# VH-VL binders against Large ribosomal subunit protein uL3c (RPL3), part 3

Target 1, 266 residues: Large ribosomal subunit protein uL3c (RPL3), of Bigelowiella natans (Pedinomonas minutissima) (Chlorarachnion sp. (q7xyp4)
Amino acid sequence: AAAARASSSALVALPGGRMIEVPHMTKDYRDVKVCSRQRKWEIREHMRDPIKMGLMGTKAGMTTYYDDEGIAHPVTVIALEAGNVVTQVKTKETDGYDAVQLAYKETRDRTIPWPERQHLRKHGNVKAMKHLKEFKIADVSEFTPGQQLKAEELFEVGDLVDVSGTSSGKGFQGSIRRWGMKRGPMSHGSKSHRQHGSIGCSATPSRVYKGLKMAGRMGNERKTVKKLPVMMVNDEEKYIVVRGSVPGKKGTIVELRPTKIVGKHC

## First folded at step 10 (VH-VL)

Design m6
Fold by OpenDDE, look of step 12:
Formats: structure tokens, C-alpha cells, sequence
Structure m6 (fold): chain C 266 residues (1-266), chain A 119 residues (1-119), chain B 107 residues (1-107)
């Protein structure tokens, strides 16, 4: 049964309706070690230079990936749509900090404002893109406006990445769901089953403290999932596969950044 | 005067590859995109893709992904298109054409390069 | 992909005639249409961009009109030099696509 599962491929729909077959795990994954900390991965030794730059992608969806041993891995497929072109290079001398601006997801020119179109024209002679993001990096000298970045040049199987995006919106939520508060009694004449309860004292301070946890909007916030291992990189089919979940719904834009590592381990 | 001058006619065997060149003059090479369009004998025009000489960004028609590879040399003001794994149905006249950054029409064309694939 | 359906495929006309060629798009493409003239053994020549913008050096007898899904190229008075094949092209969305062409022949 395990062998049968190991031979199974997963189909995932990419943005635009193109279906891809996620291939089986390569031998490169076998070199990825789990560190001593729970749900963290040890950084393997790389024969190449450290990751220097991030990419933008589109969350295509989640699936289960079976390795050669029949072990199931929850993975997220991140589509690489047209883009990831360098538009502007910022330096300490010109802007006060070092960063590379990327354009992502090609769109019609009329769908972006004229000033933005002119910006793209001026900086890198880049066609209309829907998203612009800056990546702060240590050395920007290797990047030039108009440069197309490739995932396979930046990432390898086993690399750890931080994936950032906007989390799913959940609307206005009560204190129980939003903050994990306990409910009140359900019996003995209780009429406050899911009520927030006291929000402070009358005399002192005679006010509600700022930041008191209450009902309110939940989700739709920038979140980062850290230290996700890269499982597959394919520039031909235009996707990256990472282990675990990433913020947002299918179709949302995510940022893949090199994991900030303190020390040699996770 | 804007001119696009392409390389000469090519005759290739099936399975071979061919690289067509397009030399641009009379304008700043990096200010415009270079498009490639093919025309099979007695047929219509088919857009293959473009390259931005400034930075080398390319976009291909899905039909030609894996078939065509577009490159450019800014120092020579020349665009290149390589066709791989040639088949008989790749027999056509191939044109380079200049396009503006935000406009998808082609104001200047090369004279065309005839590529013939025959056994 | 956006399909450009051009009609007629062949048109016979005489010098001095008014000629109209039509191109229909499979979806609305605003005014992002270009027209080209191609003579045998030659590269296409841009005549009109943005559905109605006449290019420099093109005779005023050529005109374009249309928006949305239907576009027309009109030659008000056909000249001997106008016998050629004409193509419409959309550039609203990638991949850019051409019509099948209209061969304008002498009647």
C-alpha cells in the first residue's frame, strides 16, 4: 500500500486553468534533515552560494505529496506567473537602503494607473505588472532593472524559505473565536454563554485599557510562515512546492524570502 | 531610418536547430520590444513571442514554448531566435518586428527569413 | 486565446471601388486592433493602429473603425497599389492574434 502511494502523482490547477502534475520526490529531498526542534528543518550544506533574493508567487493550492518511502507530506504549490522581473534597484546612496523591487503578474496596461506605468517604463522598461514588492537584500549589485529572475537559480530543494502573504479574512468574530476566550456557563440560568464578560473596573481605572482583547475583525492580515522547506522547483512548468501551508486562499499573492537564520541550526 | 535586417534563408533537416538573427538600426535598441512572427506558406501570421532587450525578459506564445528561444545582444543591437527540434511544419517565413513597450502592434518589420525543413 | 475572424477571405474589386474588410473578435477588445498590408514576398506593413489611427505615410483613402468586437478597414477609392493581402491583429491580450487575411484581387 505504501509503494502504491509513493508512485502516485498529484494534479494541481495553476492560475489560468492550466493543470500540472506534481512529480515524485527527487533524491534531493533525502538530503534534507529535520533539526532537533519540532517542525523545523536543519539547514543542509549547500554547494552553492546562499539564497540572496526572494520571489513572488501565487498560491495555487495544497495537496499531499508522497515520497519514495510512502510518507505523506502536506505541501503547497506556488505558481510562478509571468513576472518576477526587476524593476528598480534601490541603494543606500540613492534611497537610504538596499533593496530590489520586483514586478509580478503581467496585466493589461490599462488596468494600472498611468504613473505606475511610467514607473515601470522608466525603471527597467517593464510591461504592466499588477504587483510591486521590494525585497531588502544585503547585496544589490547583481541585479539590474529588466532582469528576469528564475526560481531554479535562486532556490534549491531543501532550502528554507519564509512565505509571507495576507491571511484569509474571517470577518467580525466574537471573543471566543478571535482570542480563544472561554464561554460562560450553559446551565444554572446563565444568559451569558458567549458574552465577553467584564471589560474593566469602575473606579480605577474607570476606563477600558487600550488593547483589551474584544470581538472584532479577524484575518486579512499580513502573516509569515517561517522556515518552510522547498520541496520542488520547476521553472519550465512555473511552480515551486513548499512543505506546509502558506497564508491566504487560492489565488492570493505570496512572497518567498530566504529564511533568516540565527546560528547553524533551526 | 529604422531598419531591421534579418539573416539569410536556412535549409535544415528534421531534428536540427536554426538560429535567426535580426539586426536593428536607426533607433535605441533597448527602448522597444522585439517580437517574432511566423508565416507558413500560403497561411496567415502567427505571433511567437517577444523579448525586452533591456534586461532580457521574454514572453512566449504557449504554442512555441520549448520550440523557440529568444535572446538579444544589446552591444550588437541584434535579436536572435533559435528554433529547436525542427519539423516539416516549422517551414515558414520568420519575421522580427519592433513593438512599443505598451503597444502590441508592430510598426517596423524585418524582411523575413525563410526556414525550410526538409528530409 | 482571442480569435480574430476576418471576412471576406477573398475580395475582387476594381480600381476606384470602395472596399470594406471586417474583423470580428471572439470577445470585447476595446480598440486594440491593428491593420496590416502585405504584398507577395514582402513583410507586412502597418496601416492602422488603435482601430482608427492612420500611420504616417499611409494614404488617407485608408481608414479604420470599430470598437468592442467588430472592426472594419475601409479603402474609399481603390488604387492599383492597393491590391494585396490585408490582416487584422488584436493586441488587447496575449497571445496576440491575427485574422486569417483578406486577399484583395483585381476584378
Amino acid sequence: as target 1 above (266 residues)
Amino acid sequence: QVQLVQSGAEVKKPGASVKVSCKASGYTFTDYYMHWVRQAPGQGLEWMGYINPSGGYTKYNEKFKGKATMTSDTSASTAYMELSSLRSDDTAVYYCARGDLYEGYFDYWGQGTTVTVSS
Amino acid sequence: DIVMTQSPSTLSASVGDRVTITCKASQSIDSYVAWYQQKPGKAPKLLISDASSLQSGVPSRFSGSGSGTEFTLTISSLQPDDFATYFCQQYDESPYTFGQGTKLEIK
Scores: ipSAE 0.032, ipTM 0.644, lowest interface PAE 4.6, mean pLDDT 86
Fold by OpenDDE, look of step 17:
Structure m6 (fold): chain C 266 residues (1-266), chain A 119 residues (1-119), chain B 107 residues (1-107)
Amino acid sequence: as target 1 above (266 residues)
Amino acid sequence: QVQLVQSGAEVKKPGASVKVSCKASGYTFTDYYMHWVRQAPGQGLEWMGYINPSGGYTKYNEKFKGKATMTSDTSASTAYMELSSLRSDDTAVYYCARGDLYEGYFDYWGQGTTVTVSS
Amino acid sequence: DIVMTQSPSTLSASVGDRVTITCKASQSIDSYVAWYQQKPGKAPKLLISDASSLQSGVPSRFSGSGSGTEFTLTISSLQPDDFATYFCQQYDESPYTFGQGTKLEIK
């Protein structure tokens, strides 16, 4: 009697206090390659039309997803809170470029300035939203102001997305951690184990060049993780699951964009 | 004159679905949100959610997620609310009500639609 | 959710009386309160918005006051047409919520 290992469903808390159960994946993702610094995953050939539009979401947290072969995948659950409504459609004719502006995360009217309220009113009669972001896309003709975008219509399981967000702040960090510099010798009388070392020459240029990599604040920067496979999309429960980690702490806003695929493989 | 005219009373069995309509006139349909409010017999008022007819954005009370589906037809200036998997406790008068983008109160109401769920 | 506690549930009064209905919010909601009148078999009618703003066509005998957590609807001199059920509503935060209602009956 093969003890059906009860696939331990992972519970993840969404913003607002709702708990979701991430179901066991029934689809085979073996052919999806994800390029990460640490692990090479196989990426499926995109067999469908390219993703047309991105979404904003809130990082809910990370969990482990087990596929049908029992392989554990690290995944990030991205909550889709109230929003992802089209506000403004920009075109080459009107603005010089094609883009769709989305509003995300409903908020109280009093929390946004009047000019912004008027903008939302003029463009789709949209309620107060905390975040506005533009997505540059090739064809904006399918989008209209006031339109609610649905994740299931935009994303399919196996799609590759670029996820952008603000990375976690790490405070003031040394050069080794911040820039991956090598440490000095630990023995032989060394007194420069983790010191930065030389920062320039004496005579020429007799200054430190601007932009020289040194100790400083690390994190709290816009970062993009590219080519993350979509593992699950659920508009009913308002979340999307991607393989891998995304920038930021729990509760931070992230942008899901179509991956710019250069070549077939990472 | 602003008017909201709702569809007639409905009697349904448990497990059935019902779709209530609300036809708006006397104003630009897309300039205002359409809210839905229910009132059980002898009970108070309960906000169910709203739809922005301009684009179709909806917001639901969590209590009615999965129960109510709001839609609109701008060409007909009509808002719809569908109730699924009806139970006896869904017996109520359902109202559509107009709301401004920035205001959460309801200045005009439909006459109400009585939905009765009985075995 | 913000809870609106309305009191009293039932009020008996005579024509000409001054009547006061109170609504208490579970948290501060500034002035984002509306008052409705509902007659039997009819839809609610908006009387007051923003706690004190009288709607067009509503008699001046109706007035609203309050800010924060306590709100009041006052009828200065009750008329025969005023016997109905009254509801308060908050719209500070979604979901919008109503009070339980106050049934105003003839004494």
Scores: ipSAE 0.460, ipTM 0.788, lowest interface PAE 1.5, mean pLDDT 87
Fold by OpenDDE, fold request of step 16:
Structure m6 (fold): chain C 266 residues (1-266), chain A 119 residues (1-119), chain B 107 residues (1-107)
Amino acid sequence: as target 1 above (266 residues)
Amino acid sequence: QVQLVQSGAEVKKPGASVKVSCKASGYTFTDYYMHWVRQAPGQGLEWMGYINPSGGYTKYNEKFKGKATMTSDTSASTAYMELSSLRSDDTAVYYCARGDLYEGYFDYWGQGTTVTVSS
Amino acid sequence: DIVMTQSPSTLSASVGDRVTITCKASQSIDSYVAWYQQKPGKAPKLLISDASSLQSGVPSRFSGSGSGTEFTLTISSLQPDDFATYFCQQYDESPYTFGQGTKLEIK
């Protein structure tokens, strides 16, 4: 049995230096249970209507949330900076696929090239934004250029989201860290504790195959963490809180997408 | 010709709210942003925020977040600014001003609306 | 926020004088500066945009110059109608900010 702990609130710094207090969640989180492994969650069937659209955000940081039962939850606060405005709506008829393009993170006009500014002008008269991303969705009819998306309208507590971003760069890493390879013996005269070992056979193929997992640069790649539950949504303070970790360092851009669940969220 | 006509002067008590209107004419309302600027008596100009009438995107000066709410009605070519929880220091002349998307200067101004907050 | 420091706060001059008002930005803002004239009880009137672009209908005696952090509004020959308060404004970055104003009074 987990020790009963007091309800928690946490202060988190948002981009731009604004501090927010993440309050205690007032709603029961019924859709997910903590499994024996703290990183594994049992997900129950979500009864809510499918999430219609994703958002972009900025990773503000991680903290710990204690629920009413005293259970500690690692959470990531994602700041919603100025943006998340619909620019272009793509349809099967016009573009061959359905998608909504979002503009995110308002920036100075001079930082955006003229063609891009014209694109933003044409599609919703949108201010200069640093990021443009497309979200493929099933129904684009509800979205119009210039529309400001609100997190509270799109997400509710308990929703599952896939969070995508660029993972943290870790530099040049060994095979053990990079690929999870096993180490060699630590005793019995072993001199190859953390060495890669064999990289192929001498006779056949008498070469190293392309793609062989070896030491090298790790991180700075697009990664997606799937099925993260939304813990809090606050449009007034411009943040969303998800349980678990998301790709990237503080200040990096992340994409929140509806989790692809068979059936209700298709 | 471009004209911005604002609603009349308002006198309110502390804690009340006021909604100022700005009716635009002489141009396509959705092609320009509507900005709001405050001027306290004897003071300088302070930018409050803007609204994109096309889609309703708003951006507020952090100082006025929670104080000011900007809206627009494209059918009426009218922008609105609501001030909530009025205090004495909210006494000022409020201006609506037209701004281009990528030109953050204000080429046309409303005549201003005086909001007086007094007990 | 970008701070626009306008100087002087008050300026006394005579008709026919050359008047210069300066505005200093806390950081480089290229040429994204506008100048306004405001008369008592009236809304500001745009005089100059992009630091030096004179607006239509504004007398040629008004001129703007500057780039980066220092900007100037110049009235080559002051006329009676020019006695007013002048404001600079930056629009390089939100929030848009104004100078404190310069009240131009008759000497």
Scores: ipSAE 0.802, ipTM 0.908, lowest interface PAE 0.7, mean pLDDT 88

Design m6
Fold by ESMFold2, look of step 19:
Structure m6 (fold): chain C 266 residues (1-266), chain A 119 residues (1-119), chain B 107 residues (1-107)
Amino acid sequence: as target 1 above (266 residues)
Amino acid sequence: QVQLVQSGAEVKKPGASVKVSCKASGYTFTDYYMHWVRQAPGQGLEWMGYINPSGGYTKYNEKFKGKATMTSDTSASTAYMELSSLRSDDTAVYYCARGDLYEGYFDYWGQGTTVTVSS
Amino acid sequence: DIVMTQSPSTLSASVGDRVTITCKASQSIDSYVAWYQQKPGKAPKLLISDASSLQSGVPSRFSGSGSGTEFTLTISSLQPDDFATYFCQQYDESPYTFGQGTKLEIK
């Protein structure tokens, strides 16, 4: 069969400098059947499944996988940095809802405030970590403070996951992009194209033009990309590979959760 | 009093593996991290990594990643370190040492376990 | 990795002498330095933490000082039991690293 060797861009750097090459991709993500009455019932039953635990990772990069048929598949490598340790376990009795808090990405203790460090000591004697995130799940009884989560115990190749993260920050852009304003040519020496100029010269504040559209932020919002097939899970080498793209740039912290909605092909 | 008692000396051939134990007593095992430090014959000390017995979280010095595997058994108050694919330069004394959560210094040490790798 | 450089590598002294061992870090490590004593065939013993804090049960003739990049272990009046090898260690960041050691020998 037609097969292509991975290009020079097939290597992906993990945090800490280790390089990986995506070896073999399973085809199980391609076996979704056409929607039928039975499939619609199965999707409805899946939505009733208990919400299961997820974990956190770091976007390491994207690469291309060529299957046995020579078809290119874009994949994203998500690194599993030090962490994914259970800290606080919340129950309806203690907190009014069921959740498991995870700590992710070990850091120096001076990086986080004393109260947060004491929180970590009380909940599993956990080292200082940069990120604490809650995962609301149906059953918290199997999770204890200090527990190290393993990706191979949570996900299998072929599972669908929703990947959440903060989209790439664009900073403030001029009013053109956010509000659909037409972009004007840059004028001589004018500084008002980026900022409002002086509005009053006679101390009359009400000469502000009504309805002015102003610059705002673009990006830097939480986004979720749904129904990404898990292509690989490797706790030994500390990564997960999913098909498609995930939010954010290289280095963005992402949350992987089991998909609630699986019927895209319906 | 705090005591760390390690398993006895081991003689191994290249390519074998060895598992060193460290039995803790005199304190709450899960309140402290367990570190491992090696000392080659006539040489200085080298930190290998640690384990948090409270949940099994580990961190390794990159030099020993893939060589050493650290585990613990909370019910037995015992930490373990397994060395795989032994080479002659793995010949050393291996110590377990207790460390506090926020401190990377070691207030109590095991007696050391000598691992000798020769053909 | 933070490199800890001890000086001297070997020190000859007599009982009653005052000796000083210096340890220099490759970057500022505040006061996150520990000192250990190791006798032949034995595990290291913690003497000093936080650059100057004496461990319980360690004789008061041992003292530590320094901050930033340079640290000193001082023994004010040597006793016969003090002839050993001494190590400094940084614990500011992982991987934790040790100095190469200073062997204190009887003159």
Scores: ipSAE 0.228, ipTM 0.612, lowest interface PAE 4.9, mean pLDDT 79
Fold by OpenDDE, look of step 19:
Structure m6 (fold): chain C 266 residues (1-266), chain A 119 residues (1-119), chain B 107 residues (1-107)
Amino acid sequence: as target 1 above (266 residues)
Amino acid sequence: QVQLVQSGAEVKKPGASVKVSCKASGYTFTDYYMHWVRQAPGQGLEWMGYINPSGGYTKYNEKFKGKATMTSDTSASTAYMELSSLRSDDTAVYYCARGDLYEGYFDYWGQGTTVTVSS
Amino acid sequence: DIVMTQSPSTLSASVGDRVTITCKASQSIDSYVAWYQQKPGKAPKLLISDASSLQSGVPSRFSGSGSGTEFTLTISSLQPDDFATYFCQQYDESPYTFGQGTKLEIK
């Protein structure tokens, strides 16, 4: 049965108000078994080739589109604003570890502190950037200060990436929402429906253990979503599309890193 | 003495491409940004974008995205701008101009390259 | 984009005259304004940066003032060599933009 090719294109607004059309997923993505909470997926053979470097981006938004088989895929569009320029290359010899520092999101010079401006001047003669992040990588030899990184050179369709960012803040939350704890009985005279319950014993240890899961602030934390497949890379339009959701709200900065793969499966 | 020397005048047909060069001397090429500015006949000045010769970072005016491509060769201390898909309205004098890292004004200019697009 | 509105478009003056050219920005740009002189067939020459900073080699008869949205280039006593087109430019925000130009011609 020729599955009706639902040609759905999705429009997403990039920072600055520019609209992009997210094209259909290619067949190549069908072979990527995305790791879900419950499903083991196989890593494609091409994923054994390490992605050389990460990038910074801005979460533009999410959309859903259908592939050629009519399957709906949730995707996140990550805008690549001005930046992703190498500022400093750190090596084991100089700094004790290998890393590449990237500058992202060009800003006015007056908006960054003088020491930071001097740092950018010294390392790559780079204009003021709002964000500086280091990416630890195995081989830094290919990177030089001032180098503009291109997404299409670093990422290919089907690659798996870890996307990091600051999660949305949810304020002070109860133990049920924050930690997924179960509620108490709703009947039989119970008055402990959403209460935390016991938090420890009397004689031993005669204290509440540090780190006990309790009510508290939720969100606004650094989170990483791992093993997201790259669906599209477009340096002309300055965006990357990944399958799934990434941390944060629209407009937040995210970091794309090569997925650390352990073993054959997720 | 700081000098920016541009390539000679070009006459092209619509749809063609042209690459203008700007050779810098008298200063460290990688210490300054190279900007490109267009001036149509009898018109004002339009900033097209810049390139950081140190690493090749570029920023374009949105108006010229897809039209202009800026590159540089540090070994030759030369900046390049390629214009693609030329149209009659691309007829202008194109200037390279030096800009400081922190300053967006242009202290030294090339002599300009006239690009004429005619059928 | 920041629009730089330069006035007048054309100015006729005589040698010895005091000449004033104005540039108005569509938004506040502090002092991030440069002024250029352009003679026919020549590249622009930087005269003033940061609204009031006279460049080396530029005669003292040239001066710049202003902050925020209004900027002025003044020539205290016009000389024969000053007849040219003048441009203001903002570099507060990308894209950098120029005024329309003021052609200073002999009266």
Scores: ipSAE 0.375, ipTM 0.761, lowest interface PAE 1.8, mean pLDDT 86
Fold by ESMFold2, look of step 10:
Structure m6 (fold): chain C 266 residues (1-266), chain A 119 residues (1-119), chain B 107 residues (1-107)
Amino acid sequence: as target 1 above (266 residues)
Amino acid sequence: QVQLVQSGAEVKKPGASVKVSCKASGYTFTDYYMHWVRQAPGQGLEWMGYINPSGGYTKYNEKFKGKATMTSDTSASTAYMELSSLRSDDTAVYYCARGDLYEGYFDYWGQGTTVTVSS
Amino acid sequence: DIVMTQSPSTLSASVGDRVTITCKASQSIDSYVAWYQQKPGKAPKLLISDASSLQSGVPSRFSGSGSGTEFTLTISSLQPDDFATYFCQQYDESPYTFGQGTKLEIK
């Protein structure tokens, strides 16, 4: 029957060389369904829930997970390298806004500038970490400097997360090239150019300026992929599995945040 | 002044677990990382990992991940290391040792706890 | 993992001798080396940090030198109390690793 292909997966390498195999999971991982006008009101109230804490991770790779019905799901394994330690806890009283600063990916002390090392010592006696990121959240009272965050305490299978990271940085150069070729065909453009007269033939300076702005949008930019279901959380083996793709290539540092907007419109 | 006093010797059967304690005195417990170092009989020293008593951050030598679990109790100024699923090759002396945040050397050591695993 | 290789593994010497123990790292670790003395049935005792910085309470006959990949511990005039096992340790990066030890024996 259809259930004969309930589970099959390939090994994924984590940073440090450990190999894992993603176990099979149950399919129904959504927490909200939007099917009517009344249910749309319910999901809008959910969107007003307090913003909760997230984590950082490292994209380890992608694999395929087969559910109980034999349906293939593309999944991304996100490694939890050494870190996810709370450093500075900011409040409106002390810093003008509420946030929790998180340190991720322990590194050799000498690679971190002395002022940053002093910052880490002051805020929780934290080892040198490659990445510091603030998470603006509604309630900072549960977090103290030096606190180790655990993914199994923050996320459950079926939760939706937004995953942010730095993109590969391709795309706009091709568009700019194509833009230039499309504007003026020489065959018919020459005849229509003479028919338009000389007053309207001068180039528009605004197009040159816009082309320069388009070039400035190329390169490494932060991207967020929203509403990815959490398929697996494992603090012992130090990984999270989400359905779908995440920004960046293998080794990209990503930020996982609980999704603010949930549900599907029926 | 600074002292690290460990729990007494333990004799265990294979498959059991053991929890070694290390009580610190003479300094602010949360200002230093606590490390654990193993020495098998007649052998050299092997770093097992550390814990930051301020917040519970841990890092393990990959050799001992899944074998050792490090915790601390700041109210008692005590660090703990639990060894699970003991085997005969886990027979060793286990030391706690104090280390500064950015200096990975150990200025004060506990007296050591002998763990013997015999069937 | 950074491998720390000590030489010699054992060393026989007499009181008053000058003794040198060498430790070689598998990669450059600048000066992030510590030296320890261990007597039978006792915990190790820190002698030297930062390759050459003598710990307080350690006799001045102990000295350390080196940088990069090769380090030495020198005892200028052996005393009877100095017969023990000595370890080097790197702390440049985790996992922190020790040399295999040098047993200093009386002739």
Scores: ipSAE 0.594, ipTM 0.809, lowest interface PAE 1.8, mean pLDDT 80

